# VH-VL binders against Peptidoglycan editing factor PgeF (pgeF), part 6

Target 1, 264 residues: Peptidoglycan editing factor PgeF (pgeF), of Synechocystis sp. (p74606)
Amino acid sequence: MTMGDDLWGWQNINGSPYLTCALLAPWPHAFFTRAFYPQLPEQLITYLDPQGKAFRVKQVHGDVTLTATEIGQTPLAPDSTHPPADGIISDAPHQGVWVASADCTPVLIGDLIGKRVAAIHAGWRGTKARIVPKTIDKFLALGSELKDLRVALGPAIAGEVYQVDPWVALEVGQSVQAVQKLATEEQQWDHLSTMVNPPVLPDAEPEKYRLDVRRINQLQLLELGFAQEQIAVAPHCTFQMEELFFSYRRTHTKEVQWSGIVSY

## First folded at step 11 (VH-VL)

Design y4 (from x6 with heavy chain E103D)
Fold by ESMFold2, fold request of step 14:
Order: C-alpha cells, then structure tokens, then sequence
Structure y4 (fold): chain C 264 residues (1-264), chain A 125 residues (1-125), chain B 107 residues (1-107)
C-alpha cells in the first residue's frame, strides 16, 4: 500500500461510479468512468457545478494548453467545433475544464491560492513534448507559485501492461532531463530500468518494453521542484479495469471517459 | 476534404536520382506519421519507408536503405522521397499514405487510412 | 523481419458465396495486422484494422479474425464489386511488411 492509494476515493451518482482525489478536495472534480458514457462535459458539469460552464478542446496529442479565454480566440480544428489543444487552464470562477482519455493520462491541477484549475491530456506524444511542465510554466506566468499547486495523475494504462517499441520508451524517457543528460543511450536505458519505481519495465517479447507514462510525468514534475506530497498518482489501470474504463489498447475503439475540475 | 497528391514520377536511367513529393491538404499534416509504399507493375504492395509526425525518426525497407531518404516539411504540408542510385527493380507506382497513429497504441504505427493516387517511376535499362 | 504469407494466391467465386483469405505471420504479432482491398487501377483501401476492428464506411460483409500468427479475412456474401486484390499488413515491428496478396475474381 502507498500514500497515493490512500488519496483516492470512489463516489457514486445513481449507480455510476467516479473517482476523486483528496489533494483536489477544495475543487469540484471527477475522474469519471465508462458508466457515464455517452454523457459529455456539458452534461457532466451539472454533477460538479450546476452554474458552471464546460470548456474543452479537440485533443491532438500535442503540447498546447489554452486558457478558457484563449479557447474562444483560437481557430477551430478541422472538422471540429473546438480548437486544437491538449490542456486547459481556467481564468474565471465557475469554469469546468475537461479532457477525454482512454489510456492516456488525465492530469488535473488546482492552485490553492490563485484558484486557477487545469486539465491536461498526456499521452506518450504529449509527455515526450513535456505538456505538463509547459502547463506548469503557464501557471507561473499567470502568477501562480509552485508550492500552491496540487496535481493528480488519474486513471491510465499501467506500465505493467503498456507494451511499446524501444524507441517510444527511450524518447519518452529522455523527456526527463536527468535521463537526457546522460552520456550514452546505454546509460539512459540503465537509469530508466533500474531506478526506484522504474518507468521502463522489461517485456517477454523480443525488442519490446513496457512504459509507465504516469511515472514519467511524475518525474518531470519532481524535476520542476514539486514536493512528493503535491502529486497524487492513481494506481488504476484503464486496460485492466475493463468494468470501469474504456481502453483504446484493449479494443481499438474510440470511446472515452471524461475528467474535469471546476474553478470557484 | 482529406487529400494526398503525389508528384515527381517519370522515366529515368539507372543510377540517376529522382525526388517525389506528396502534398497534403484537409487535415493537420504535423499530427500524422507518413509512409511511402510502392507497387511494381503486376506485383503486390511493398512498404518503403515511414517518418514520424515531427520528423524525428525514419525507417526504411532493406531494399532501399542508403539510397532513399524520406523527409517532411510540416510548414509546407509536404512529404518527400529522395531516390538516389535508382535501379530497374525500383520501377513502381509510389504511393504516399497517412498513418493512423494513435497515442495509446504505443506501437506508434497503426495502418494507413488515407492514400494518394500514386506516381509512376520507370527506371529503364 | 516478419514475413507474411497469404492463401490462396487466387480464387474465383460465384456471387453470394463466402470468401475466406488467410494470412500467416512468421512470428507472433498479437493483433497488429490490417487488411487492405485494391481494385484494378485504384489505390489500396483499408478494410479492417487490428485483425478484427471494422472501419466506418466498409460494408458489414467484411470481417476479420485471428491473433498471434494466423489471421482470416472473410467476405460473408460476395458481391460483384468485391473483385479485387486483398493484402494483409503487419505493424508489430519495423520494417512493416505486406503479404503477397490474394486475388478474388467473380466466376
């Protein structure tokens, strides 16, 4: 058992379970399960803040985070009613910011003092591109202080089952600056595979590895100066917990669950 | 509308070079990995090369390694194939194709959902 | 590299009959296998991804099955427009490879 497990609580609405994190208790928030499909953020926000307005983007596996105001000022993605981005920061009260996932890491952030909240979609492409650190930089530029931020990394595909090609594991691992600075790829592989709670695990298949994307994002946050107690990592695996979550790796279909957090 | 259009094919002598282009429109080019696939007259499909969405990695079939270079210019929405040291066995229709890459796959490469019309390269000897 | 073989090389089939095409991989590839149709003078078209997942706009008579090394494409009731070459394609490991193709004609 770990502190991360103690922070996570199951809630229920009309028989449908969803997950909350104690680090984010000051804000209405949820990591919803598949049980809420096909409800969208515009409906789901009523469970969190009946007066709230839902904000979302067309997720493109990139590294862009927009404020709620910037969403209205950004051209729409092709064939979409939303602009392209993978993260959203609130800039007024009663704004719900939302991301969809089906194995990629949903990241929710709250600022205890500045009251801004964020939601980030962090898959391996976005993690390689350091979307989470870039979003933290945006909080700081808006006047937030690191010590006031609380970050929850929600249900995602677990490292124990996320089989990937070697170059995916290495390139995502290199997004951790301590790894990038090592002189050789052999040293980088060794570091990623042998550190405490390693983000890269062996696979039985030749030339395959297993990658823990949540752990990589956690390492990126620690390098920015976050204390361990500011970060919660969900132990839940979207691939293995079929009754609760959709998983693209499991079915190769595009059903998703939503995660959101509301400012006040 | 999503579209890929190849150009640059023609008749060339063995040992010479040719550069193919593939113009992309109707989608955000920089989100997708791209392939070249070829088909010799009367023959099946042969995978040639792939390049990542951001251009950071490329891979080649053994038959073309060291002679062909795949590249992309995301500011121009264009994919390229530089073909050097052409041989008679390189005679084929060359297709560009968009990879349906999905982050959760972790394999990066998920098959080709959009194809161009092809451009013919003939290496006569 | 992973070698794909297909069987049969060619089949001539009467309309409304069932067509089966097999693809065999030289090593296990999980479900990382995709099927394409190519009609005469046309570009290939994706029919099935991940061994068995349907593609929007592809008729329901097309289905795929299998995992590991043995895969099957089925056309449940052949129509005249299905006369084409069919290719399997693996994406489990680079270099990606295609099967040699199966030509299906109307008898």
Amino acid sequence: as target 1 above (264 residues)
Amino acid sequence: QVQLVESGGGVVQPGRSLRLSCAASGFTFSYYGMHWVRQAPGKGLEWVAIIWYDGDNEYYADSVKGRFTISRDNSKNTLYLQMNGLRAEDTAVYYCARDLTYDTSGYWYEGMDVWGQGTLVTVSS
Amino acid sequence: EIVLTQSPDFQSVTPKEKVTITCRASQSIGTSLHWYQQKPDQSPKLLIKWASQSISGVPSRFSGSGSGTDFTLTINSLEAEDAAAYYCHQTYRLPHTFGPGTKVDIK
Scores: ipSAE 0.349, ipTM 0.745, lowest interface PAE 4.6, mean pLDDT 91
Fold by ESMFold2 at other seeds, look of step 13:
Structure y4 (fold): chain C 264 residues (1-264), chain A 125 residues (1-125), chain B 107 residues (1-107)
Amino acid sequence: as target 1 above (264 residues)
Amino acid sequence: QVQLVESGGGVVQPGRSLRLSCAASGFTFSYYGMHWVRQAPGKGLEWVAIIWYDGDNEYYADSVKGRFTISRDNSKNTLYLQMNGLRAEDTAVYYCARDLTYDTSGYWYEGMDVWGQGTLVTVSS
Amino acid sequence: EIVLTQSPDFQSVTPKEKVTITCRASQSIGTSLHWYQQKPDQSPKLLIKWASQSISGVPSRFSGSGSGTDFTLTINSLEAEDAAAYYCHQTYRLPHTFGPGTKVDIK
């Protein structure tokens, strides 16, 4: 029986739920929930590809994406067994690329023709620095075509509950080129708050705003020329859905969930 | 080991200027927001200023706004405080401090987890 | 600007006794409140973040609670080394502010 046009499906392993996206159906992938804690990508990949090798980085909220090969060539982060970066692109079959999150946006990407996959950790600092567009540029430099890419923006803190300072909302909003090119900050604020499905929302507290980081990343992708059908945005909020997800904003503790995608 | 070391304090007359430095080591300086906090002799802590991890934004306490300038040089792992128009009320030990987090809240402020030893500024007429 | 007050100004406490320090904010700050310890002749040290979250390396006898406008730091069984000044600090809104401090001495 057909489940309608919902791009987002819940799956289950031994009572533990995880989320998949129909746009990424060609690749084994998952946005895992808190139910899989404390399992790591090296264990989690066996659910997706028993022959796969897991690749991950030390996330530093930056704008760097490494290929799996580059991970082995990049100096390790201080006190870590992994190099610093916030995105990974596969460069061979059976490579699982992984990111951790607890409110920041996990982004999974597949290339239908070039076969490369990517995982990106996009918090507000990485989104301000345009990590997703920079990763798309890297796909293109490696020979991918924009029309062949499929992008899923996974569970993250929703704009409706993500209270931020004004300068964070403005600086992240300016990462959208149409906003950045406006002549005055007044025009930028107006655009960000009044456009269709605005990424900046009002807050009940004076001099606070609410920021939809997934919407900003979606806008960045649309500006690059993606069709709407190439982008899926999860409606799931890590803050509000406490039974399913860890949220740093909710608890200020460091537990995370993992999201990953495997090349074939 | 993660470390912050302040320098540049001393005795100056009212109206003069000083530049404080804070040398960072043992961590990637450019990932962290940085603060200046001061403490007058025998008094409590007073927040002075903050600067973003990349130097793009700064904010000041009203008591120093317009007179003090916070800045950073990420290539030298150094935080600065330029203090102009010094007053007797500015007499204090000045601490630099590392902000604990840099992404997970929209405010990007969490407690100050690493502090320097402080440098004494005395403004004496 | 958000004003923090602390109570008491001073406590003289015998070892092993429970210490309670309160901090009150002039407006709601959610859980954006942090606690610091400053021992004599030392720089401050972070004890508790976000009202109640533990910090690695801080003894478990230290705990924090509260949200909104009223917050409490508790030392369940005072040790001699805990003689210090304690400060609350809000990060809800710039400018950040500290409470005036609470001095805890050994009786």
Scores: ipSAE 0.443, ipTM 0.783, lowest interface PAE 3.9, mean pLDDT 92
Fold by ESMFold2, look of step 13:
Structure y4 (fold): chain C 264 residues (1-264), chain A 125 residues (1-125), chain B 107 residues (1-107)
Amino acid sequence: as target 1 above (264 residues)
Amino acid sequence: QVQLVESGGGVVQPGRSLRLSCAASGFTFSYYGMHWVRQAPGKGLEWVAIIWYDGDNEYYADSVKGRFTISRDNSKNTLYLQMNGLRAEDTAVYYCARDLTYDTSGYWYEGMDVWGQGTLVTVSS
Amino acid sequence: EIVLTQSPDFQSVTPKEKVTITCRASQSIGTSLHWYQQKPDQSPKLLIKWASQSISGVPSRFSGSGSGTDFTLTINSLEAEDAAAYYCHQTYRLPHTFGPGTKVDIK
């Protein structure tokens, strides 16, 4: 029996805390906190692998994951030094792959046998578009086997506080194929709100709902055939834990924390 | 160089139709929600409609529901407003406007940071 | 539908004086309130987002405050170029709505 706290450990660099996940112990990795702002992946990677090269993208809340090689082949986003994408897969040793977040789910993935790693930025748009399953498909196309993958869903805004409009909750919920296949919208709502650990929760205000994006991503992974033991979900809420994390929903400012994982 | 340019305004009789266009340039159009806002002569701003970044969701002010249709073609970087059953009270300058940021919270918006110059629609009996 | 009201309807103000414009919402909207400036014969321009957050390129003399139902736009030391109409705008619930506007003229 594993609990979120069993898998999640606080680490410290000179007084600045960050999180690691036991499922990803074979790889240098971190879910950094706000304490590391304004450091960027090019600086942060030195804490994980002094030989590592940092890779990042211009996140656009989409469903595209690029390999490190593809980053060099993809046109840059407007007014950016990085191509548009929301996920990165390593394709050589000593590559650090990084995503920024401030409520959206940072997802780190390691392949125990194939050695490649990934970082994904999964907000509600990307989750609706199934960026995580699409990234898993890309691992498989590159020769990975599903049983060898380990996935950590990091600190994000918790479902208990993530108020959304009804259509956002429903359309993101429909990204779970078992939900999408139900015959009526009423059946879909019922399934999303009454399953064990429901991803859709009621809100005190009429015509508002609460959405657990981490839970939806977890459901998408289980649907692909992952075992529960391959997936870790952080219990940490970026909105509620103000001392540790930036939250766009809380402040409407663009400060972020970084999460990264390094291949070997 | 971010720019929005409306076109398609003119003088029409009540009950007729017009189609407005809004050409977007200098930014990635498909990342942003888009609005139509109108301003009757000598009056304040009135929100008309919004369409989401992907074109899948639209909402309208009560005053135009059932008569106006907002749409977008992301491959052409163009926003549209189809206005049917025009009435005298629809006489206004019509602005297209970009929602400042994509909404990570599901409904929160950053306001409308880029506006077109407007196109005048006159509905004359 | 959430109704916004603004006060005053009109001000004629001497340059360098402070201008205060209020906006009141018919129900609580948190900080989902934005301010726009519209100069004569021009399109609106975003001044303040989320009740109090600054916008790049907007002079620092413009500031916003408030939450819930009561909001204020302040111009600290009015300049001649600030003669315009000012509108509040809520994005808490669809349909989004504007206040009726406040016109500020230079005396």
Scores: ipSAE 0.405, ipTM 0.757, lowest interface PAE 4.1, mean pLDDT 91

Design y4 (from x6 with heavy chain E103D)
Fold by ESMFold2 at other seeds, look of step 12:
Structure y4 (fold): chain C 264 residues (1-264), chain A 125 residues (1-125), chain B 107 residues (1-107)
Amino acid sequence: as target 1 above (264 residues)
Amino acid sequence: QVQLVESGGGVVQPGRSLRLSCAASGFTFSYYGMHWVRQAPGKGLEWVAIIWYDGDNEYYADSVKGRFTISRDNSKNTLYLQMNGLRAEDTAVYYCARDLTYDTSGYWYEGMDVWGQGTLVTVSS
Amino acid sequence: EIVLTQSPDFQSVTPKEKVTITCRASQSIGTSLHWYQQKPDQSPKLLIKWASQSISGVPSRFSGSGSGTDFTLTINSLEAEDAAAYYCHQTYRLPHTFGPGTKVDIK
């Protein structure tokens, strides 16, 4: 069994570090760091696949995942050159699919047999709306099998430092169906706070909680029937690792890092 | 052009009700939290209420709790404020405002980046 | 409820001079403080978010600083169009609150 940090490797391009995941080794991929700012996916893809074409969307913190083909068929978001979505699935070889993040979870997915890949931007709104399960459903509808999928949850704000309002913690927690089915909110809070590796942690300030969005996404995947060996969760915190990552919670500025994966 | 337009203000007697509307255009309304803020003549700004992007949560200033109800209809791109039991101190220009909401903040309160022109409510006593 | 106070209530300032407005919170609010400008007969306009973060389209002469309980809005070189009321606003806890405002006039 693979365990924790053994899956995550630091790579380097001209002194600039980026992160890869062993579960995704069959595909060129990266969770880039702030060191690559201000490069965009159209430039970054050349480090992964010089023949690749970059696909990206206008992230709107929703639950929509588009195929690369559907991107060309979807009306642009207001005041944007990209259609609105928060996930992309490849539908041909040499397609790089990309998401931006600055605390939200970048999720990269590969299909060992079907060869398609995906990138998902999963913040708390998208996680509440179950964007990751919906994207898995789209893989299955396209002919993928669950056992062939490999999922990497990349660097994001860690639960230990992600202070949120109670309603955010509870509503995101309710996206885990085992939680949603409990009869009372008191039971839901208790479950979220006391389960093994709890996604909701206490905060020192009254009426604040800490939320582990990566853990919630992991729980959603486990509920779908993924084996633990199919899921890698990065231990890296974008807030705490200032030298490596931008964090919106830390600075309230708009800079992002990009994560991407290329189909073959 | 991103725009908010309030309507429904007017002169009402104390104890009566009034319903304000705020029409949104030029942006995807359902992505944003919305506020009502009021300003009594010659006075400063007073926050009144907030509602989440999907309408599932709302909160009120103590001065209006139990009397005012914020709501939204995302299919009509419209925000509402139902004001019951109106009092003289409710006399104000009422603004609707869009919240500059980011998923990463974990809060639905970042700053009101778009404001309407306001609608005047006068409670004559 | 978190109470914000502002100082001064009123300033009359010569063009090109520096304007400083302070806002004090009744408890620590981190950097969850925002500044608004309201010109006569106009709606408020967001100037600064999160204590110090600039807003696109706002002139660089406006800046904010502070954290915890003490915050400052600065207009480095006042222009005639900056005559307005200025409000701080906290979003750390509901209910949100505004400061009482600071009116800035041209001398």
Scores: ipSAE 0.397, ipTM 0.760, lowest interface PAE 4.3, mean pLDDT 91
Fold by ESMFold2, look of step 16:
Structure y4 (fold): chain C 264 residues (1-264), chain A 125 residues (1-125), chain B 107 residues (1-107)
Amino acid sequence: as target 1 above (264 residues)
Amino acid sequence: QVQLVESGGGVVQPGRSLRLSCAASGFTFSYYGMHWVRQAPGKGLEWVAIIWYDGDNEYYADSVKGRFTISRDNSKNTLYLQMNGLRAEDTAVYYCARDLTYDTSGYWYEGMDVWGQGTLVTVSS
Amino acid sequence: EIVLTQSPDFQSVTPKEKVTITCRASQSIGTSLHWYQQKPDQSPKLLIKWASQSISGVPSRFSGSGSGTDFTLTINSLEAEDAAAYYCHQTYRLPHTFGPGTKVDIK
């Protein structure tokens, strides 16, 4: 089987590249690159669905996912025109749901049968708080079935370069139930560092680790009962691929790229 | 109208306790890590403690470990510093400060962008 | 613990001239260094984050540079309101530490 890279395709609009995932082929979608900055979802959606309406939130690195309807019913974040959240689920056709990122994982989800789509912003804080499992629970509460869901974890900072403090690596790792249930922290560290495709890697600097946030999110999904074939993980690193992506770790500036998916 | 206001400072004898409060307004308190920083009269700034946005983790300067406890109540938008076993060396203006939380790098220390006016603690016999 | 040193301790500068303040770390800290201004009887104010990044509302005459162990804050053309103490602050490793400060005065 040749999954992974065979699922990811580069597309082009007027010389500007963006990424798509074959698992999400039924839905217009994109993981846009820095080449589209400073365009916003209200402009970007016209490339995907000229009749679509764009929905976005004020991302706060939390664990809340709102439906498109709930966005209109939720108080705005301070000094913002958007309510606070880090995920959006569609609840009608022709709704584009969008998240911004610059190292955090953009997650796009489609329901093959129920027609709902979602976009999630999953950084380490949201991953620790299990935003992806909480969003899956919301799909199920809305009538979706797990077997019908397809999940794409998009370009983000790679574990091989994502240096973090030990407490960040451990706290995020403990969001995986198999880790959390181990009796001691020593056992938890050992499990996180020695499992196949480990989410925690050593760093050359004392008292630093490297953390693969996409791998943690993948583990959370597998524990919910997803088959591996339902999950695509982009190999693209926003830090290392400077020509394609903004990276907060690289520049400490707030420029972002957008990822979105449109319901049909 | 982003604002931090410290209170609870005063004159206390060595060995006694004092609790400082920091009231936050004009922003969503639970989104931000919070610090205490102190400044002895005529001296420079000294970092004291930090607490995570959700209250799960706290860290202290060596000079206060075991004596000071940082805490927060996100429902009241308030940061606290419980100071036990006070010493003359703890005499300072105590500032609360908001940590910038837009950091996808795995560090939760981004600099302190909002500061209170400070509250004076004097430890004197 | 990472020790920060600053030079000079004190600098008296003619208005409109350039001020240079240096901060040296006892070990490499990448760009995890921030600069604060503290005017007399006021609380500190963040000027520069991550060694060189500007802060909204801070005049463009303030700039920062450096990485590793050596960092510089520059005030390109000193104004009267810039008379203050200036502190560097590292966030690479707990415990966080401040430099001892540099007092800048107007001649």
Scores: ipSAE 0.355, ipTM 0.746, lowest interface PAE 4.6, mean pLDDT 91
Fold by ESMFold2, fold request of step 14:
Structure y4 (fold): chain C 264 residues (1-264), chain A 125 residues (1-125), chain B 107 residues (1-107)
Amino acid sequence: as target 1 above (264 residues)
Amino acid sequence: QVQLVESGGGVVQPGRSLRLSCAASGFTFSYYGMHWVRQAPGKGLEWVAIIWYDGDNEYYADSVKGRFTISRDNSKNTLYLQMNGLRAEDTAVYYCARDLTYDTSGYWYEGMDVWGQGTLVTVSS
Amino acid sequence: EIVLTQSPDFQSVTPKEKVTITCRASQSIGTSLHWYQQKPDQSPKLLIKWASQSISGVPSRFSGSGSGTDFTLTINSLEAEDAAAYYCHQTYRLPHTFGPGTKVDIK
């Protein structure tokens, strides 16, 4: 789903492919594939920055983003060696920030001037709670300017195959302010289904819908004032591209791929 | 230790009300959807209601819709069932149960992996 | 509303023999079917999720299969402690529904 150019590039290490985005070229980064399983961020960072330190969190499908410093100050999640959050912002050079996914959207962000980077895990819960806009607000509070940010939405389950219950589609859709302001649910459904590149698609089964979570996150960013060229959306579907990605929807098993970006 | 404990059951007359509570401990309550399931004496399981992890949505079986209200207080780790207009056929052991929650399901109803011990409600004149 | 039926209603089975319990849905539910065990005077316990996915801590003698409308729970070598009622449960559509149960006794 790139707009006809080559923003998304496949790279290779020893026969194992991973994906990079041209908008994030200033920073070492990757959307790794299943081929790197079972390697963890502490190992994967060596492909990006041998001097880097990996930071990760216990993802809980929430709306919290922590700085690397805040990770050390936040109580650990139950039975975990990591604090609960779904996003990380760097606060020093040579920090790799990482998220795991298997259908949820991995979002990588870089600040061309302020040099901060972020990784966000954005599933439908986090998208409903606007984790991406909240993380952008945190960049701004730390001194970043909107015009300097570059955002890549990585491989995730595609809208055309992501069957959901009606409440999920509607609640996530209402996280877009233009939708939330409409007077009736009927108007909200109609808007979500008929806009250009609609985030809600019909399903053949009664009372089921299909939801494009990447498109919702893109709409949230556009409403914050991002220009379209500041946002790249990967066309890759984790469910449909079985040879490249794990998908929880496909197998209901816990394997994940990692995506990360390193501050400079 | 992951635990759910129901309370508030008892004997009530038809047409009266009762409020059940379910106290959760040993896990982060706000991460999970929660159910009520009931079982009449000597009978099978009957699903009653579900509420989302954040309390934003709830749904009911047709047999209780309009009479029962599921709710939660995430600050107190407590699930509730307000039962109004009770009928003899509501006599049952009421269980609370934790839904297995993965964000990628899109259905948010993935089975009940932790159950309480149940509280008996008897509706009798 | 999706109706689940189970067969048989009751089985009395010699220890170490194979037990098969079937669940049939009134319409296709994909793999959104889960199995529970309820021992006498106890709360239900999740055995199998998503038709065939194992649960940590559940003995390997329990397995599930099926998709669409027809599902099977198998106990490949029945143990004395497996005397219980077994229920299927669908989560494809609200309202969720349970099957009527299958009681398994040891003879």
Scores: ipSAE 0.370, ipTM 0.757, lowest interface PAE 4.5, mean pLDDT 91

